# Designs tried in a protein design chat: VH-VL binders against Cytochrome c oxidase assembly factor 8 (COA8). Part 40

Target 1, 167 residues: Cytochrome c oxidase assembly factor 8 (COA8), of Homo sapiens (Human) (q96il0)
Amino acid sequence: APERGAERRDTAPSGVSRFCPPRKSCHDWIGPPDKYSNLRPVHFYIPENESPLEQKLRKLRQETQEWNQQFWANQNLTFSKEKEEFIHSRLKTKGLGLRTESGQKATLNAEEMADFYKEFLSKNFQKHMYYNRDWYKRNFAITFFMGKVALERIWNKLKQKQKKRSN

## First folded at step 18 (VH-VL)

Design oh11 (from og9 with light chain I99V)
Fold by OpenDDE, fold request of step 22:
Structure oh11 (fold): chain C 167 residues (1-167), chain A 124 residues (1-124), chain B 112 residues (1-112)
Amino acid sequence: as target 1 above (167 residues)
Amino acid sequence: EVQLVQSGAEVKKPGESLKISCKGSGYRFSEYWLGWVRQMPGKGLEWMGDIYPDDSDTTYSEKFKVQVTISADKSISTAYLQWSSLKASDTAMYYCARQGWHYDESGPWGFDYWGQGTLVTVSS
Amino acid sequence: DIVMTQTPLSLSVTPGQPASISCRSSQSLLHSDEKTYLHWYLQKPGQSPQLLIYKVSNRFSGVPDRFSGSGSGTDFTLKISRVEAEDVGVYYCSQTEHVPYTFGQGTKVEIK
């Protein structure tokens, strides 16, 4: 039995956006949209006096960002591929060429494309459900750590002020 | 890199007002006390006061409390030292300096970073 | 106000020899957090002060290991194990335990 060649799923290359924020910036920066995911990456600032809690928050945000970038890059690639295949298949079934007599790319009508979208969503429903679940989990965790960091900052401020007033 | 950049040298007459600036960069400006230190010609260092830029909480040395106003604009990471009416005795080098701190510690360190100084000359 | 008294006020040292500067505070600089808020600065000629030692004995970043601080309560010492030409300047002790923050008179270190 010939070994069915494992279809190399063309994983979208992790195009690390070459966006480099200004070296002297003390803020998070938003880069241009990634060409595959269409998500804008955030370049997180690393403070001089980063607390362990702040570091944990930063890492969690970074990991979540990378997770999102990878998911959407792959999803967009899959979507584009399947869309093109659908169009080609439908045109072929209609006895139409890939190009019109005018040389334009043949397109399907809105109703036919609606069928594609419905089918695509149905096919990927479980994947999207898991994504949404994990998205909420990650964002909840981030929000929780944001709250902790905010409290830590308040505490640090109060501590410093208290020292000044006690003397 | 943490930097404090002060405004340039000032030459003023007695009675004039003056506001000098100190711009912080390379750190979270709002979360560090920024102090002003005077050094009269050929003399030692004198702490004038400091400000916490986040809420503009300001502490003065009693010697300077009525003489100067310390303020900050955290939006542009800049602190200010202001005189309403200069005296000849205000002729000095003025330094801004950041009080270092660590998240594990209760209080600020010494002044870990200093501006280049602003020379203020008040002469008739 | 806390008075910081440095001794000597002037020190002439041969390169390679050790130097020692004493600083005495009029009150204890020990805080309730068990930290002592005494610091040492160097002001080189024509430059801004720079932090050498913070909280008695901690070297600031980039400060050579030839610098060391010691002391407790009210008596503190800065030591330079081997004085180099670049160590010329005025050394100040300072306290940030009590407001107002105060500096010593300064100790001028010169090379012989």
Scores: ipSAE 0.771, ipTM 0.903, lowest interface PAE 0.7, mean pLDDT 92
Fold by ESMFold2, fold request of step 19:
Structure oh11 (fold): chain C 167 residues (1-167), chain A 124 residues (1-124), chain B 112 residues (1-112)
Amino acid sequence: as target 1 above (167 residues)
Amino acid sequence: EVQLVQSGAEVKKPGESLKISCKGSGYRFSEYWLGWVRQMPGKGLEWMGDIYPDDSDTTYSEKFKVQVTISADKSISTAYLQWSSLKASDTAMYYCARQGWHYDESGPWGFDYWGQGTLVTVSS
Amino acid sequence: DIVMTQTPLSLSVTPGQPASISCRSSQSLLHSDEKTYLHWYLQKPGQSPQLLIYKVSNRFSGVPDRFSGSGSGTDFTLKISRVEAEDVGVYYCSQTEHVPYTFGQGTKVEIK
């Protein structure tokens, strides 16, 4: 979870943690990492002269960002919750307390924690496959509209040049 | 939101060079023609020329084409007006102005936003 | 190469009364898209010019509805239905149909 996230992020399997956030569009601004998802939100530029096509692209990118942040916020919370439940269950099975003599939370050794990471990856495999499928679908659509916007901007440039050279 | 901010007033002697600037913000700078307009003391407005920052396509009024150079750096949203050798007759207020347009062709094609002006004084 | 001629060059107007400024171009300002590229600007004392009316009769954003423009071809008129103190300044007509773009000589409007 973002509230306790640094250690959890460092221990996740690299294959499961790979993702590509939406690409920044021109004149956009990237904010600080979100507390819960650990993703940097993009603050999208709204041009004074925004065409309907540009607006559709911007909204699609905004919606994709929201979807992506929600997914990872939920996964971070689930990861944190299931990690603590796993540790608690294994400590109870070993007859150990939840806290050390110093009062800090008891932990498991690296080999035991590897069992958790394996189980978490296996349990969430299909969910992450669906996430990847949807991520590619969304990014394909975004790329398609980026192409259409690029063509529209070329057309607008040509119209301005033609008007300036009246015949 | 749309803003054009020009460099400060200049006091120069004849024969000196000068480069004044106009920085645009709040719009896609490279997609609009940006013009320079001169106003001699107590006189009207004169269009000097303009530039399309995306490709540096530049147009000059015949009166000014040998006197000044118009350029732009779109990476910093800035246009420039430059003299290689100032004359006393160059004493004037210089404005930059954006040529407006709209994707649906309802826009002005006139100068919808202006800088605050740069006063250039050339005297011995 | 298009000469823009304004009449009168100076106006003194009683507050609350109408004012009218004429602008004549040496050539038609009608473009092939059937639009006429004649614009009006106001330069208030000590300020940059600001767009009032574009393409003959369209008020720019934030411009009061007491300003109106009319005309066609080569003859154009700016009208102020009720002059206020804030309307004082120099008014310019301008064309963007033909490069080089040109301005009229200006009409100074002041309150008497």
Scores: ipSAE 0.649, ipTM 0.868, lowest interface PAE 0.9, mean pLDDT 86

Design oh2 (from of3 with light chain S96T H98Y)
Fold by OpenDDE, fold request of step 19:
Structure oh2 (fold): chain C 167 residues (1-167), chain A 124 residues (1-124), chain B 112 residues (1-112)
Amino acid sequence: as target 1 above (167 residues)
Amino acid sequence: EVQLVQSGAEVKKPGESLKISCKGSGYRFSEYWLGWVRQMPGKGLEWMGDIYPDDSDTTYSEKFKVQVTISADKSISTAYLQWSSLKASDTAMYYCARQGWHYDESGPWGFDYWGQGTLVTVSS
Amino acid sequence: DIVMTQTPLSLSVTPGQPASISCRSSQSLLHSDEKTYLHWYLQKPGQSPQLLIYKVSNRFSGVPDRFSGSGSGTDFTLKISRVEAEDVGVYYCSQTEYIPYTFGQGTKVEIK
């Protein structure tokens, strides 16, 4: 039985944005758009006195960000590949070369490209539906933990002030 | 790393106004009390007052309440100590210091980080 | 105001020998939360004060284990098990239980 060559799924290299925020910054930073996902990564600030709840929130935000980066990187690669295949197939059917006489890459008209987009969206409809569901679930969880962290911070502030007023 | 960086040394005349600054970095500036401590030449430490930058809640030592104003701008992580009219007796080193706390600890601990100090010299 | 009284005011120590500084408060520094808000600072020559011990016995981050704090109520002690040349400076006890916060007079530690 011939060993079916494992198709190396070209996983988009996780482009670790080389953007490093200033060492003295106490804020989250937004990096440049990722090459594959076109999403801007957020560099989360880690406070000196990070509570377990704050840490949990940060981790959830990081995991959600990574999930988004991977999804869109793969989606964009798939889109680009299928688009190119569509263009090549249509040009071949028309008896046209891949390059014009001027040496430019041959393109399809707007109507033909509209057909591609419609087909692509239809084909990926379920994938996008699941993505949207999971996106809402993750963001709801993040929002919930943001509320908890906000309450914790208020409580910590009140504790410090009460101590100062008690004497 | 937590750092408090103060403004440079000041030389003033009696009657002049002065505002010195303390910039915090490496921590959540708004969530810590920031105090001012005076040290006269060859003398000990004297707490002047402190501020909670989040809401600008201020506490003064009675000795300094009328002499100085403590303020903060949390947007730039900076606290200030201000005199409306300096006296020769105000000649001293002034330190800003963060009152530390931890989420696992009950109440604040001492001043865990200090600025480098600002020398204020008031001479005729 | 709470008066913090340190003894001695000066101490000359041979390197490698132990040192002890006492601090007495005019009132109890025990809070209703069962914590005692006494702290120790070192000011090295020409430097800013640095926190050594917080809440009587807790070493601050980066503080060597040769430093220890003890005491309760109104009587507190800072001990240095083996004095090193880098331990030269003025030591201050401080209270943050009552407003205004107050410091001891300072204890000058010198090497013999």
Scores: ipSAE 0.791, ipTM 0.916, lowest interface PAE 0.6, mean pLDDT 92
Fold by OpenDDE, look of step 18:
Structure oh2 (fold): chain C 167 residues (1-167), chain A 124 residues (1-124), chain B 112 residues (1-112)
Amino acid sequence: as target 1 above (167 residues)
Amino acid sequence: EVQLVQSGAEVKKPGESLKISCKGSGYRFSEYWLGWVRQMPGKGLEWMGDIYPDDSDTTYSEKFKVQVTISADKSISTAYLQWSSLKASDTAMYYCARQGWHYDESGPWGFDYWGQGTLVTVSS
Amino acid sequence: DIVMTQTPLSLSVTPGQPASISCRSSQSLLHSDEKTYLHWYLQKPGQSPQLLIYKVSNRFSGVPDRFSGSGSGTDFTLKISRVEAEDVGVYYCSQTEYIPYTFGQGTKVEIK
């Protein structure tokens, strides 16, 4: 009896972007799009003299990025799976094979696929609403800390200049 | 790692112009004062002046104010020291040095990182 | 200009023995922020100066604990608890309280 090869469930690996920027870089780097999320990861620069506020901002940005990567990786996998299942089920209902007589992958027409998209969007509507809400919350927090860091940088600059001018 | 890399040694004649460079890496170049320090052969250290690369704010020692120009290009993390007309007395080692500071500390401290130096020889 | 006066100008030390260098400023280096802007550098033979101590007594990163700085106002001291062969060079005190920044004459430390 031939051992049925266990279909390795392609669990979306927690895709830590293997993109390593040059060690001497003093700026953020944008990696190639992730294969699952299709989002470009950012490698955040860590300055020598990173303040607690700068560190907090960097961590918030990293966490938000990871959250986004995971969300979209899972969403894209779910979409692809459900789409394939939909196509297969519809073809079966029509008495059609998965391949045409020419050996091409059988496809559904645009109208039938429109039903899939409508159903998929309807089914995932609440999920998208929560995502959008959380997206705004996270970005608001990031923006707030960006403002704080900007003020801190201005203050640090002024301190250095004041010391020099008082001499 | 913080590094300051200076341009190579220069041999010039009196009356010639010269511009030497100092490239900073491994840190936020625009946010640190970068100074120039002269060391004549067998002599001590002399601060010439410095620049804040973010806005090109410059400070000179009165001794060097008319003799040299300090400039920076923050886009390439490079500072410059320039002479319009060299003198034999300008023969020296020139160091660029970063003035260190920390967010927890009040004001800047000493020169925490130094370039390797640029030897300038001015001879007839 | 602030004059920084180092003593001695030359010091010959047996390895393992302590060394002490004095630096005196012509004016107080105490700033209004209650910090004192006195620093120590070592220039090893054929090398660039390197920061040893900043603001009187703070060791810079990577500086061995055998180095210590002390002082206040106008009088400062650099101490080496046990001199090693790698400590050979010229030591400079420097002030960054007043423009222009100034250095001491340097103290040459040699091994006996």
Scores: ipSAE 0.749, ipTM 0.891, lowest interface PAE 0.7, mean pLDDT 92
Fold by OpenDDE, fold request of step 19:
Structure oh2 (fold): chain C 167 residues (1-167), chain A 124 residues (1-124), chain B 112 residues (1-112)
Amino acid sequence: as target 1 above (167 residues)
Amino acid sequence: EVQLVQSGAEVKKPGESLKISCKGSGYRFSEYWLGWVRQMPGKGLEWMGDIYPDDSDTTYSEKFKVQVTISADKSISTAYLQWSSLKASDTAMYYCARQGWHYDESGPWGFDYWGQGTLVTVSS
Amino acid sequence: DIVMTQTPLSLSVTPGQPASISCRSSQSLLHSDEKTYLHWYLQKPGQSPQLLIYKVSNRFSGVPDRFSGSGSGTDFTLKISRVEAEDVGVYYCSQTEYIPYTFGQGTKVEIK
């Protein structure tokens, strides 16, 4: 039985952004774009008096961010790899080397690259459809919990004010 | 870490106006009552009033209601205590203090964090 | 206004000995939510007041276990099981049940 070579899926390393927000900040911070995903990570603020509902929202946002970072990091790596393979294959078919006479990296024209983009999008169409579906599901859940947290904050405000007025 | 940082000591003459500040950090400034407490030299503590920075809801002690104005700017996490006309009797240490609360409990925990105090001296 | 009466007004204690401060309110500090809004503060010499005990018996974060609060209705007690040199200062009881919020006269604790 031929050993099916386990195609090592080159997974992008989860680059933890080295951006550290100021310790005294009471706000969420947006970091620089990640090297692999090109997405800007959000550093979530943890309040001193974090409610269980606020904690649940924060965790859901963090998990969704990590999911999104991993998806785009892998997608960008796949795109870059397939693009390079396409260029090399087309140059070879044309009888051209990988470098021009001037020593520059040989490139394809815009029309040839358009064929690559069309093929890539067609090949990845289902993957993008599943991504979009899951993206909507996650964001709807986040929005729902954001609404609950907003109501909880209003309730806490009213509770504190009611206590003060009853005195 | 929760911190309240007050403005520096003030030396004024009777009849002058004064506004001192208290800046909160390390917590959600808009969601906590911030109070002002007076301490006259060698005397005890006197609550003057407090403010809820989110909507600027303000409560005064009757003793201080006409004497001072309490305000807040939530955008910079700062509360203020203001006099329109100082008297020699206003010479005191003034503290800002946060009224603590917890989501699992009813009512305030008293003043859980205090500023370092602002000494106001009013002399002729 | 609610009058908070502390006794004694001054206390001199030998290190390692227990101390007790009483606070009496002119009215009951029991709220309809079954909580009692009495608090204890310590003001060390040259420092701002700091919260020790909130709602009669709850120690604030970082407060040593040698401090304990008790009481109900109008009568409250702060106890220090073993007084240390760092416990020197003025202790205040305070109520936040009624507006205006009020403080006791303060109890000065000194070491012998």
Scores: ipSAE 0.787, ipTM 0.915, lowest interface PAE 0.6, mean pLDDT 92
Fold by ESMFold2, look of step 18:
Structure oh2 (fold): chain C 167 residues (1-167), chain A 124 residues (1-124), chain B 112 residues (1-112)
Amino acid sequence: as target 1 above (167 residues)
Amino acid sequence: EVQLVQSGAEVKKPGESLKISCKGSGYRFSEYWLGWVRQMPGKGLEWMGDIYPDDSDTTYSEKFKVQVTISADKSISTAYLQWSSLKASDTAMYYCARQGWHYDESGPWGFDYWGQGTLVTVSS
Amino acid sequence: DIVMTQTPLSLSVTPGQPASISCRSSQSLLHSDEKTYLHWYLQKPGQSPQLLIYKVSNRFSGVPDRFSGSGSGTDFTLKISRVEAEDVGVYYCSQTEYIPYTFGQGTKVEIK
């Protein structure tokens, strides 16, 4: 096991888990949820005998994972920031402080917060629409290449069997 | 790194059964033929047969066909060579070896990686 | 069965000098895909065989360039341009063209 860097804690971009696959792994690994995106990263196996088609699929899956991690890390940050700004703005408008008499963070009830959720959805509607469109496009492409890789592997098996029978 | 690790040396008496193993790592085990090669003391190499672990398709040299059984368990990346009744003439070093291939057909179709060998000694 | 015949069966070589080993098959080694599956292995003392040359002339990964293979049909040759102490062992030619796969009887290379 490698030593963990202490400074990574507060400045790390959205990203990689500290999970390391076992040595000699022949399989993809799914790690624990990422701190910022809350998505489980895949640690991809690179076989010794990786075809160009298999490499294209692996890279497409890696790129899609990075894109998805980045999107949700950014959205989680933006949501948290805008939620706090909304709460502070509404408390100020009502003439209330940021803290209760007990010292707890002042909050808005569910009915009051509904305005925030409505405003956030409206503001981000197009962004989430493009995300959903791109998500489906990426998954369609991945599925298409998975089919091509499956056929390639069947073909390679048949070629080996044919060569064996001809021997 | 491609590696084949075989089970340890065996000392047996005639008539006993034996199953030796070969565990592959660092490659897609089920997609390569895995062969067994015998080397009698002070002698050359003899191909005994092989197996395709994905579907257990097995090929035997006619010389060894009734003398041994080749099997594999792809879930643990392990192949086996087995005798039901050992003879003194089975005393030899036994190697497993991977039959190499490459997706672009540039591969060796020969034994590119070998296990360390399992010495089997059969004596009364 | 295809018989693979090696000559010489034993070879003593002065360090730094070339060596040549011949392998002759009992029939042509042309596969249906028009390739020749003739390979060379080295078994160093106390070790497993290791692949040197595959498909007549291709050097396997990590094999020094002092090893070369040539030949066609039934006649094949392994050459070592400058024999080193680590090259001591038994050299085998082998075919994977036809089942059963077969090996030559081996050529023992020693330093004199």
Scores: ipSAE 0.625, ipTM 0.847, lowest interface PAE 1.1, mean pLDDT 86

Design oh2 (from of3 with light chain S96T H98Y)
Fold by ESMFold2, fold request of step 19:
Structure oh2 (fold): chain C 167 residues (1-167), chain A 124 residues (1-124), chain B 112 residues (1-112)
Amino acid sequence: as target 1 above (167 residues)
Amino acid sequence: EVQLVQSGAEVKKPGESLKISCKGSGYRFSEYWLGWVRQMPGKGLEWMGDIYPDDSDTTYSEKFKVQVTISADKSISTAYLQWSSLKASDTAMYYCARQGWHYDESGPWGFDYWGQGTLVTVSS
Amino acid sequence: DIVMTQTPLSLSVTPGQPASISCRSSQSLLHSDEKTYLHWYLQKPGQSPQLLIYKVSNRFSGVPDRFSGSGSGTDFTLKISRVEAEDVGVYYCSQTEYIPYTFGQGTKVEIK
């Protein structure tokens, strides 16, 4: 479910795919899927009048996105590599080559591939557990700061309204 | 960068209605008071009123309160100045202007960015 | 309503010489927060007004340091230490302390 896309790269560079929102935009943008992680990056708007609290929230969201993109880029690469190694190992055990008679990549039946998926999940269980815990921890922090920013914006509105009063 | 872009010049006859617009970009439009300022030909600046687009809270100068309606549509970052029945004396340049502020209270509370102006000509 | 009165209404200055514009309010502009919301704008020929000085003495972004503001209470002054050709236009003082917001009559600055 977290893995998207069929093709894998042999490398997983750090960073998010480059997308350029309209230059006069005042909104966050969701870009196209990154070719390494298969996740859609968010391109964050930086307002002219950004408070320290708003900056903290934006940086936290940016850092979480980078962390998430890197994790899945690496997992996609690992999945592809280990899948190929599993197929190669099982074909070798059967006395078969890496290619069919037609030269196409040899594959395993559905029951044999189910064995791969079970082994992959088992082998990577701890890694995904740490990812899930870290994801929830980051998400709670982001939600907390979103609430604080919302309250700050209400307060800024009230301050402006108070300044408008006649004296 | 902050920009305010106004609708184009208008030529009208007395008694006609008119709605001119001011579109803001490069800032969070709904969080700033946006004012309208009149400049009659060869004359100075007159504040007409303003609006807070987030909730459409509107303030008018008593001189203009009967004369015009100020409104906004925050979904398209646009404010409006509207007459139901124009008079020849409404011939003027009309500016929209943003009332600046800063979260740390160091901001101007004056008009820091202005539109290019909309010339309204009302002639028999 | 607060009446803002500028003097002079017209000023002709030799390039490189100083200029001074006075603005007087009909009542004190000292706000309860101890700030004074008195601003100066320049409207160059054929252009929209632009903010020069806000809250008496603060230069707005991009405004040359030859512009300075001072004053308190009811008396305020804009000074241009060395007038340049680009400084030609009409200068307005304005207050945003009390509704309705008001402007001075304007001071036209020309190069002689």
Scores: ipSAE 0.650, ipTM 0.867, lowest interface PAE 0.9, mean pLDDT 86
Fold by ESMFold2, fold request of step 19:
Structure oh2 (fold): chain C 167 residues (1-167), chain A 124 residues (1-124), chain B 112 residues (1-112)
Amino acid sequence: as target 1 above (167 residues)
Amino acid sequence: EVQLVQSGAEVKKPGESLKISCKGSGYRFSEYWLGWVRQMPGKGLEWMGDIYPDDSDTTYSEKFKVQVTISADKSISTAYLQWSSLKASDTAMYYCARQGWHYDESGPWGFDYWGQGTLVTVSS
Amino acid sequence: DIVMTQTPLSLSVTPGQPASISCRSSQSLLHSDEKTYLHWYLQKPGQSPQLLIYKVSNRFSGVPDRFSGSGSGTDFTLKISRVEAEDVGVYYCSQTEYIPYTFGQGTKVEIK
């Protein structure tokens, strides 16, 4: 199953919200679906007090988002191209035109289109398996750095509280 | 840009309650101590106390401990200073201020950003 | 409580001339981490206080280099090498070493 429209939600730092204005935001936020990939981009907040570890995590998340958007943009294009080629080939085999009497694109019935979907899934099975493997690898890495950032933030909180001394 | 925006001026009578607010933006609000500072008319600055919004840990100056309540709602990046029963002697300007810090220990640990102030006037 | 004492309490300065403000704490401000959390603020007329100098001698972002801080232990000094019209206001020293945090009584700086 494709991961189209998936929204990345990070529970460790502060989560993602649509309620903070983008230009003045103090949190990550989710934008509208990208035209080509159909994915909702995360727009990352860069705090003025960003540690090197926080920067590494943010860059890894940005890289993963870019990788995922590019994959699904390419898959959407390939799917559309191969779908049209399949329809064209089947219509020609049946001796039919590319347009209906009304001028709309001719299409195949539900059973014939099911054949396309089965063929597309079969042809692209290993490609999706490699995508899923890489998706899990990237998410394991992100989770690892989320844990390190969480520990760093706990340490910083404890240091701040230890600085509050009574005389 | 770090900004602290306080609620507007208040004119009150003795015995009334009051809750004034301070909204932070441009930084991770819950990870910085946020303090309240009083300035009596024509006088200097007095630290009243502060709060760490992440867990609502509060510290009070003994002078103010029984007179006010400090609270915060980190979900809307807002801190509050509250009186249950105002006195004429509470007439003052009240500032919120962020206690600055940096991950590499180079930060000020002083009050690096201040709100615009909330004038509270209590008169019979 | 740590009492912060400023001298003078009022200062009238000819434009372009230097000014110096002293701040004395009632006890040493040397923190165990070898840093001293003494800060200087300026409150311009009708405005909120603003941070000038933190941890004795560090200029805050956007503060001109005509401002400098020095001192150690209990004695601290803020110097303005050339007082300008925009420097008018009340200067406060403060400490964030020990709770309760405290401020000096303020030094009003005016142009004469």
Scores: ipSAE 0.655, ipTM 0.871, lowest interface PAE 0.9, mean pLDDT 86

